VH-VL binders against q9nrl2r1430to1533. Designs and how they scored, part 28

Target 1, 104 residues: q9nrl2r1430to1533
Amino acid sequence: GGVHELSAFEQLVVELVRHDDSWPFLKLVSKIQVPDYYDIIKKPIALNIIREKVNKCEYKLASEFIDDIELMFSNCFEYNPRNTSEAKAGTRLQAFFHIQAQKL
Short names: E, the ipSAE of ESMFold2; O, the ipSAE of OpenDDE; V2, 0.75 times the mean of E and O plus 0.25 times the DockQ between their complexes.

## First folded at step 16 (VH-VL)

Design w1 (framework fv_ficlatuzumab; at its last look DockQ between E and O 0.86; V2 from the best seeds 0.84)
Fold by ESMFold2, look of step 16:
Structure w1 (fold): chain C 104 residues (1-104), chain A 124 residues (1-124), chain B 107 residues (1-107)
Amino acid sequence: as target 1 above (104 residues)
Amino acid sequence: QVQLVQPGAEVKKPGTSVKLSCKASGYTFTSYWMHWVRQAPGQGLEWIGEINPSDSYTNYNQKFQGRATLTVDKSTSTAYMELSSLRSEDTAVYYCAREVYSEGWPYYYYMDVWGQGTLLTVSS
Amino acid sequence: DIVMTQSPDSLAMSLGERVTLNCKASQSVSNYVSWYQQKPGQSPKLLIYGASNRATGVPDRFSGSGSATDFTLTISSVQAEDVADYHCQQSYSTPYTFGQGTKLEIK
């Protein structure tokens, strides 16, 4: 929870958002565009929500922040088959996250 | 038996376009991405881009963005790569390659089957 | 773009010798490296994916190792049919990039 940890969470979220493969994760999936998404994914989350939680100091432990990021990827892999652009983007962005998370 | 069949050669003049084909057989064409990779004489391999045959979603190497166009024809299980504004530097063997993926985590993607390649010669 | 640099550029080996081929990435690519074998006049053939996983049907004399920036392909006992160019490739970040290749020959 200190100021340095919250700055590190913010920096990591910014790096994720800037990554070319962030496009499936920027905002929650639209129920109108993808009607069955919320029938399958019960704990939806996206980078804009995680960023807001960082801004509001809602993460008390680094593990809570990491868990939300990993949930975001897990949702992607649960909903999207391996041959989709979303799953491939998620795979690359997750690999990037694992390298960047070493800063935490 | 998984196969990717490409024409052996094409000869083109600078400033023109070429559309190279890659006929797939022995697997469900729409289940795996197709990559295009080229190799200039005596040189290494250079990734051009990839296409998902199921929805035609594409990613391009920025070097080729605007000149390369990847398409598919699901009815004939054929992938195409069109390259416009040809230059002598585009002389190379052009390969198509099927991408598969590992089962379970970690998720690895890799090119397991390659076509024999089409030699494109661009000369005056 | 991530540059993959292979060394040596070429190598001549006696039958039965151990060969180590090197591949260095310009930045970390975790373990997202594949190795391809390309015999003269032929298409590339997959050997290794994920730095260390042997593709189906690849002889056990081929092994891969490494992470982050430094990767190796090892052939434990070189055979005549191993004469080829060997390419490493990263799939960590688009555009995917290949090393320039290492040419292996038998003395």
Scores: ipSAE 0.760, ipTM 0.914, lowest interface PAE 1.1, mean pLDDT 93
Fold by OpenDDE, look of step 16:
Structure w1 (fold): chain C 104 residues (1-104), chain A 124 residues (1-124), chain B 107 residues (1-107)
Amino acid sequence: as target 1 above (104 residues)
Amino acid sequence: QVQLVQPGAEVKKPGTSVKLSCKASGYTFTSYWMHWVRQAPGQGLEWIGEINPSDSYTNYNQKFQGRATLTVDKSTSTAYMELSSLRSEDTAVYYCAREVYSEGWPYYYYMDVWGQGTLLTVSS
Amino acid sequence: DIVMTQSPDSLAMSLGERVTLNCKASQSVSNYVSWYQQKPGQSPKLLIYGASNRATGVPDRFSGSGSATDFTLTISSVQAEDVADYHCQQSYSTPYTFGQGTKLEIK
C-alpha cells in the first residue's frame, strides 16, 4: 500500500515493542520451548499479531484494541508466577500501557 | 527469619575489581529477585541492578552496564555483585535487598529486607 | 531515566507535629512508588509500597499518598524514633531511581 501516517494504535504498538520489558510479548510463545503453554492458554496473542491486526484495520473501536493488549498481559500472568522474569516484565509493560492508553 | 548477611567492609585500589557477597537465609532463595543498591557517603541511594536467582536474568542501571556483574550461587543461597575498573567515586556502602511482590492486582514489587551493607573504600 | 525529587532536603520538627515529605517524579510513574526509612548508621527500611500501602509492622502514623507525579509521605505525629533519612523510589521502569532523600530531625 501507500505511505500512511501512523494511527494512535500503530504508535502505541511501536512504543510497546520498543519498551525494555517487551521481550516476552514480541511474538507467540514457542511450543517447543514451553510445551504446555497452549494447554493452558487458549487465546494466545502477541504484539506482532496485534500489530498485524492494526495494519489490517481490524480494530474498529479502541476498546477492541485495548482488550487484545489486556488479553496479552492476562495470558502472561495466568501462565507465569509473579516471581518469573516474564511476569515482572509484564507488570512493568502493563503499567506503561495503562498510562499510554489514557491518550486513546 | 529472613536475613541478608554482607561483609562489613572492603578496601580496594583504583583500577581493580571487587566481588561483594550477600548470603540469604530464612526463605526460598530462588523465589525472589535480589537487588543491589549503593549509597555514597552523605548521598542518596543509587540502584545498580536486579537479578532473578531462578534463571539469572538481570537488569542493570546503564550507568554500571559493562562494569557491574550480578550473579548467584543457588547452592549457597548467595548473591554476588562484581564491580570492575574501580574508581574513587565507587566508594560507598553497597546493599543487597530482597524484592517481594504484593498479592492481587495490581502487582507491586518492593524491597522488604535489606542487608546491613558493605562499605567499599576505593583509594590509592 | 525518571528523576525523583524530594522536598524539603531537611526539616526539624517538634515531637507530636505532623510531618509531610514530598516526592515528585519527572514523569508519571502511576502509583509504583515506595518509601524507605533509614536511621543513622542503619540500612533502609521499607515503609510504604504502591504509593499508599503500609508495609507490615509499620506504625499507623505513617501513611503514603499520591499518583502519577506527586507523592507524599505523612507522619501524623512525629516521634523521637522517627529521626532518619527518608527515601522515595519509583519501580515503574528500569532503572529504578531514588530521590535524593529528606533528613528529618527533632527540635
Scores: ipSAE 0.905, ipTM 0.955, lowest interface PAE 0.5, mean pLDDT 96
ESMFold2 (binder alone), look of step 16: mean pLDDT 93; pTM 0.947

Design w2 (framework fv_ficlatuzumab; at its last look DockQ between E and O 0.06; V2 from the best seeds 0.00; counts 0 for: pae E 10.2 > 2, placed apart)
Fold by ESMFold2, look of step 16:
Structure w2 (fold): chain C 104 residues (1-104), chain A 124 residues (1-124), chain B 107 residues (1-107)
Amino acid sequence: as target 1 above (104 residues)
Amino acid sequence: QVQLVQPGAEVKKPGTSVKLSCKASGYTFTSYWMHWVRQAPGQGLEWIGEINPSDSYTNYNQKFQGRATLTVDKSTSTAYMELSSLRSEDTAVYYCAREVYSEGWPYYYGMDVWGQGTLLTVSS
Amino acid sequence: DIVMTQSPDSLAMSLGERVTLNCKASQSVSNYVSWYQQKPGQSPKLLIYWASTRESGVPDRFSGSGSATDFTLTISSVQAEDVADYHCQQSYSTPYTFGQGTKLEIK
């Protein structure tokens, strides 16, 4: 075929996944490894789920996509104290996201 | 017991495709990410990609994007890797490997169960 | 891609000696390094994950250490059955990359 083209949501998700600080957000937190996580976090979400929703065209508005990404960060900061590696990674990735989201 | 079973060998001509299988048993197939890794003769290990068997979500090494396709069949607990446009440089042992836990904190523990590998020979 | 560089490429040790294998990442990978043992003619076997956590069933003589960029696998008293290639792997960022391997032999 020809040249491949990505949607704006797909492009942003790919950039987030490739960022060095994406490691806490790639997959959902394990209920077995962190048994109290889902007692605290009621709307879990991760980059793999957001990417799936993009691939299935489940986002009708950019605000819906942005809301899921922000929920992902909010969950991180709610569960993890600010001095943890997870919260620090979340802060840096969120800053990167805010810059990239201006392209939407 | 936990096992990943792969066929021992495949021989293919350049320009064709191959679909390699990996049959899982002894654990809940949909709970663990499956990885594919290859090892060319005399070379190190090279990560091809991963698939979540529960929803078929995939991540690929960019080197293989567009040539490799990872799929699963949940009803038979079998993972597949299809590689297209084969060339002699694709001659390698291809492993499937299970990730330690698919939903953990921290993410990506490593691969705790490996198949015995399929030797793919691409030659004419 | 994050490059994982192992050293030495190979070594030969006497039984009972202490062995140190090195792995260096081209950028910080936090503690997301795994070590695999691959005996001749076999598939890899997970030894260590998270830089220092021993996988279930792995003998106590194997230990891992390091963080950020510099990682080691130590075998406190090498045994005949430890003859293998050893691979480090980062799981910090995709693509997950392996070092080129270190071959361990017994004299």
Scores: ipSAE 0.009, ipTM 0.612, lowest interface PAE 10.2, mean pLDDT 87
Fold by OpenDDE, look of step 16:
Structure w2 (fold): chain C 104 residues (1-104), chain A 124 residues (1-124), chain B 107 residues (1-107)
Amino acid sequence: as target 1 above (104 residues)
Amino acid sequence: QVQLVQPGAEVKKPGTSVKLSCKASGYTFTSYWMHWVRQAPGQGLEWIGEINPSDSYTNYNQKFQGRATLTVDKSTSTAYMELSSLRSEDTAVYYCAREVYSEGWPYYYGMDVWGQGTLLTVSS
Amino acid sequence: DIVMTQSPDSLAMSLGERVTLNCKASQSVSNYVSWYQQKPGQSPKLLIYWASTRESGVPDRFSGSGSATDFTLTISSVQAEDVADYHCQQSYSTPYTFGQGTKLEIK
């Protein structure tokens, strides 16, 4: 049910945040540090934003939650070349997410 | 041709440090992650760590408890691994290896180019 | 850390026989598995990546399969030049880990 799904989403977000490769995704990209980021990425999102949405019960379906997580990774791979540290971290974190998401 | 060149051998006393080199040629050095892997005599492979030559970002196997330090010199296309507080059990062949990737999905495809390895002998 | 366990530790086969090498992960690693061939006195050579994709230049007698925890490297018809140690590796999470290796010999 909805309550169980909410708990599952909360737990998964906690696991993602605690992952060693979560550092590119913990919060929104700084406009100061990356001036051109928001010219390229039109739907920015991060784990802290997703966590807030979970806490506010904004996800009615698991697919909605998964879509936001995938958007987060998509943004990373769109902006960062594949050989960057951010992209490599994203690759591993996404792999982790895909396995954990099977439990939803 | 793409190749990684390592010195043949090093002999060290316990408690000392060694800095092994890996010179890359035939490709853009900063575009590929570099890994270090060792192999004790008659044993399997053990991952030490990785470094992105572009920004010197690193990940280490915690087993080494900070004894290993990976660095690069972009001007000479050379990767380095320094191992401190050497022990007899550090005796092994140490390899550097390039990790390859494609331009499609963010996949990483293993280590496609290896150095010939450096034999490190730690003995009193 | 994820433990990769290979089996058997060693085997001796006759020329032309089918060879099957196994690799088991202590937890799911999706398909983030590579296989390496290491001939005596040489450096490892990449054979398979992403569990089932052959590296360029690798003979088609080599094939990889599997997902999650169970992986297999198969040599459809073993040749004399295939004498080597074979290593599986997971790149799902750090630290990257290898199996203990399988030694393949020819009778």
Scores: ipSAE 0.808, ipTM 0.925, lowest interface PAE 0.7, mean pLDDT 94
ESMFold2 (binder alone), look of step 16: mean pLDDT 92; pTM 0.943

Design w3 (framework fv_ficlatuzumab; at its last look DockQ between E and O 0.52; V2 from the best seeds 0.00; counts 0 for: pae O 6.8 > 2)
Fold by ESMFold2, look of step 16:
Structure w3 (fold): chain C 104 residues (1-104), chain A 124 residues (1-124), chain B 107 residues (1-107)
Amino acid sequence: as target 1 above (104 residues)
Amino acid sequence: QVQLVQPGAEVKKPGTSVKLSCKASGYTFTSYWMHWVRQAPGQGLEWIGEINPSDSYTDYNQKFQGRATLTVDKSTSTAYMELSSLRSEDTAVYYCAREVYSEGWPYYYGMDVWGQGTLLTVSS
Amino acid sequence: DIVMTQSPDSLAMSLGERVTLNCKASQSVSNYVSWYQQKPGQSPKLLIYGASNRATGVPDRFSGSGSATDFTLTISSVQAEDVADYHCQQSYSTPYTFGQGTKLEIK
């Protein structure tokens, strides 16, 4: 059922947080440190927010959870040039996510 | 032309460390990730890690985490790999290699320019 | 770690024959596969990246194909200079692992 899916989402989010390449995604980007970020990214999201949404049972469909994770990566690629450490970390973490998501 | 120049050989005793160099020329050093790969005599290739020369961000094969340290010197366009607590199984040729840079998406991470390698021999 | 398994381990071909080398990933790696040629005592040389893109200076007789788990390197008309070890590598997820290699010889 639904509780099985939510436990799987929590397990997956924990694995993403533990991954070495999670550092750009743990919390929302600081407007003070990166002043132009929110001029470019209109739907910000991060792993701490996704984890809270899992805890509050806000995902009604697995596709909604997957969409938030993919939005997180899409934001990274939209904001960061391809040869930056942030974009490279995003590519590696997204690859890890796709492997883990096949197990759902 | 684009070149990565490495010293030919190093000999070390077990328990010591080594710092291997890789001098880049013929391209913008900070625009390309640098990788380190080793190959024991008669064996396959093993990826050690990568570094972004523009900000010194690194990622390592976990097998080498804690023993390998990748650094760069932007002023001399030189990458370095330091390996500590050497043991006989570290005997190998150590290559530096430049990552392919593509403007297109998706990004492809092949290594298009390789140094000639440094033979590290670790023996008592 | 993602395991890359190459086949065959070795082969011997006549000049001018078509050669097909295989590489299989233990998990999907999308199209993040590269192929390298390595002659004895020399550094690897990039042939193919992104499964199918020829690197600069690589002759048209080399081509790559595949996606997900199954990849091939094809040499359409093998020449004497193609005698080497050939390695595939995935660059989808760290550590970026290599296959064990295929040795190509001329009969």
Scores: ipSAE 0.032, ipTM 0.698, lowest interface PAE 5.2, mean pLDDT 89
Fold by OpenDDE, look of step 16:
Structure w3 (fold): chain C 104 residues (1-104), chain A 124 residues (1-124), chain B 107 residues (1-107)
Amino acid sequence: as target 1 above (104 residues)
Amino acid sequence: QVQLVQPGAEVKKPGTSVKLSCKASGYTFTSYWMHWVRQAPGQGLEWIGEINPSDSYTDYNQKFQGRATLTVDKSTSTAYMELSSLRSEDTAVYYCAREVYSEGWPYYYGMDVWGQGTLLTVSS
Amino acid sequence: DIVMTQSPDSLAMSLGERVTLNCKASQSVSNYVSWYQQKPGQSPKLLIYGASNRATGVPDRFSGSGSATDFTLTISSVQAEDVADYHCQQSYSTPYTFGQGTKLEIK
């Protein structure tokens, strides 16, 4: 349906996905690989889900978009100890996000 | 006392491989990331790679990708760095270093404990 | 890769003087900068991490500041035992990278 210009949200999601530390966040956690994850994390979210919401124009406010991104990081830090690869990557990616979010 | 112990020196010929050891003590080995850093004579520090001893996740400086291999032995609290296809340019002191992190977010990192380093000399 | 550039390359100061070492990142590294002191023939020693947090046992005369791209290590009153090379490092993203170092001497 036509040519679309990337919105600020779309652009930021692209940058997050392409970041070297995005690997823990690209898609939802596997129930098979992490059996207890969904017993602990009640609002799971990932970058692919956020991207779809952006594409469907479900975010009407920047705060809504930011809240989902922050939820994604919050989930990571809630489940993963700080010495894990996931938590370490999440720390750096969140720092990157906070810088980029200033442009929204 | 928290410490990392490394052998003093290794001498190798070009084209060969070396496996350097780093024995940790005084702390929970699997709770801290381990880094390897080298320093050529009179030069600055160069990051080689990191390993999470708990799950053996590794990340390498692409400069060393394919030549450097980081491993750990949790039973002996020892980290290893193997470097293959040695060149004269690999002559340097090789350090292992434990990475500390802050108690709360944001988590900041620094290498707070270093081994004494192993001098690797590569010469024909 | 993120390039860390230190300045000056070397400096000589008198005892008791204020010393300022600079480190510039080629792109923003937030606050993920550490400073290390390396005395001749010794391993590096962590001084500052997270741009401004003193490591355990580090004297109060050492302080770090800065954010994003510009960082500073300050010695409020340089002492004889402070003769060393000083290295900055970013831990914002891999590969971790170090500055080329600054050599501090006493006149």
Scores: ipSAE 0.018, ipTM 0.681, lowest interface PAE 6.8, mean pLDDT 92
ESMFold2 (binder alone), look of step 16: mean pLDDT 92; pTM 0.945

Design x1 (framework fv_iluzanebart; at its last look DockQ between E and O 0.69; V2 from the best seeds 0.80)
Fold by ESMFold2, look of step 17:
Structure x1 (fold): chain C 104 residues (1-104), chain A 124 residues (1-124), chain B 107 residues (1-107)
Amino acid sequence: as target 1 above (104 residues)
Amino acid sequence: EVQLVQSGAEVKKPGESLKISCKGSGYSFTDYWIGWVRQMPGKGLEWMGIIYPGDSETRYSPSFQGQVTISADKSISTAYLQWSSLKASDTAMYFCARGWYYDYEPEGLYFDYWGQGTLVTVSS
Amino acid sequence: EIVMTQSPATLSVSPGERATLSCRASQSVSSYLAWFQQKPGQAPRLLIYGASTRATGIPARFSGSGSGTEFTLTISSLQPEDFAVYYCQQYENWPYTFGQGTKVDIK
């Protein structure tokens, strides 16, 4: 917690959204475009939801914020085979996240 | 304070083009859906379409598909509704509104903040 | 498209009294139901979403109930500022659709 962590969460989410590989994660996956997604993924999450939770101060611990980001990537790897554009984007964005998270 | 501020009233002739705007402030503009609603004089409300400014994904109600263009410029936090050729039947009040997920449902959006409306009058 | 039907078309109520507005969906919309208030010359104002959740800043006299196909908006003690047109709207399936409105007039 605290004000410094909230600013760090906000800045990190902004950097994730700006990253070229954010496109699979910007908003919730469409049921129309991907009809079976929610048969497989039961805890959906996306960058816009994570940013809203940061803006509403819903994360009380840094671990809660990190858990949501990692859930986002885990969902991507669970649904998408490793050779897909989505999984490759997820791998690159996750690596970027880990670098940025080290700097807080 | 969340605000959606729309462009001013328009008086046009049939066949003219028009682009009206909706500027969002006080929130993360690219994270919320923006929708457009028509209200013809003395009538109820009709959804025209929605856009996600973060990636420009759009959806149109069937009766408005091909009749209008919905777009956004995320660099200035502004959504647009435009006609290439206005008809007298386009005379109406037009509202923009921002949408958010109900209960993490991707297809279920509720619209909590609304612009003040833009009156478009098209007269022969 | 899901058709939303409101009743009555007009409801005459005295200030301080209770108003009950009905909304029916042509097929189940679960709890994806919103209520809006609109005064002449103004934008719609979100009152209720999720069938029963009051939007931010909406006074407690407004309450919503129902699920599936039948929904009710109740205004427990009408105030002068509550005389308006009220719309229900489903957001279970695109395109989202409004009811035709219920006008609440002073009796």
Scores: ipSAE 0.771, ipTM 0.920, lowest interface PAE 1.1, mean pLDDT 94
Fold by OpenDDE, look of step 17:
Structure x1 (fold): chain C 104 residues (1-104), chain A 124 residues (1-124), chain B 107 residues (1-107)
Amino acid sequence: as target 1 above (104 residues)
Amino acid sequence: EVQLVQSGAEVKKPGESLKISCKGSGYSFTDYWIGWVRQMPGKGLEWMGIIYPGDSETRYSPSFQGQVTISADKSISTAYLQWSSLKASDTAMYFCARGWYYDYEPEGLYFDYWGQGTLVTVSS
Amino acid sequence: EIVMTQSPATLSVSPGERATLSCRASQSVSSYLAWFQQKPGQAPRLLIYGASTRATGIPARFSGSGSGTEFTLTISSLQPEDFAVYYCQQYENWPYTFGQGTKVDIK
């Protein structure tokens, strides 16, 4: 079923997704929209993938979960210049994440 | 358990509008793509389009571009397929399906769960 | 669009026999190939994705092979419930496209 008590990881992902600055991270970057993205980013990831991994109980340690979230942000900052909307959103969302992650 | 439940059969006349629905449950609706497939009577399967409910990004097959509208209401985990003006040739079974990435390929979705189908009959 | 061609159109086999279904793509689809089973009045059911990966709950008698432009679905020992229409479908490029189907019926 789809109704489950959310784990700490699940809840954090929900909060990330609901954040106003989550829009660059909701799903994998499209090759059609960004043709050169995957020439640069070799380990693509997004919040929907992270949530899927949480749902499948693929994270045995909080550090593994955190690593994927950090990878997501790292990818954003690697591809997007600092002055882009994506990078700015990422900066704010990452700050939010770091605060929330202290609860894990 | 993952389920896609579609709205019931429709009997319409040419020129009428129609909106059919596909409600997802048992999974995070906003995280997966929803696709629509047409199957005309006694014929094969045709992709019509796909939508990502999380941000409403939508893609149409060329033959269906401008012919139908695909939308989603994530607040009720429901995707829609609609016609502004039905034609007799729209008579078919319509399936919705849940899509997910294969091999982290953003453009390569496989569809693992399907709705039961909605029969649409259009005749004068 | 990528054209998918299945053969044969109809395959008649006896229960317990091996069934081999072919699917050809007009251009390479790498491994982005799925197989579906459809019975009358029912929705398609995913059997194989990634050319060779069985979907959850799919019996081991179903197997997929191939890459590029040539693909095969094999049912090692046909069961009564396996008589149906089978479709291959590429998802390498949008629009995704199905083959025209192979009907597996009882000999």
Scores: ipSAE 0.897, ipTM 0.952, lowest interface PAE 0.5, mean pLDDT 96
ESMFold2, look of step 16: ipSAE 0.757; ipTM 0.917
ESMFold2 (binder alone), look of step 16: mean pLDDT 91; pTM 0.929
OpenDDE, look of step 16: ipSAE 0.894; ipTM 0.953
ESMFold2 (binder alone), look of step 17: mean pLDDT 90; pTM 0.921

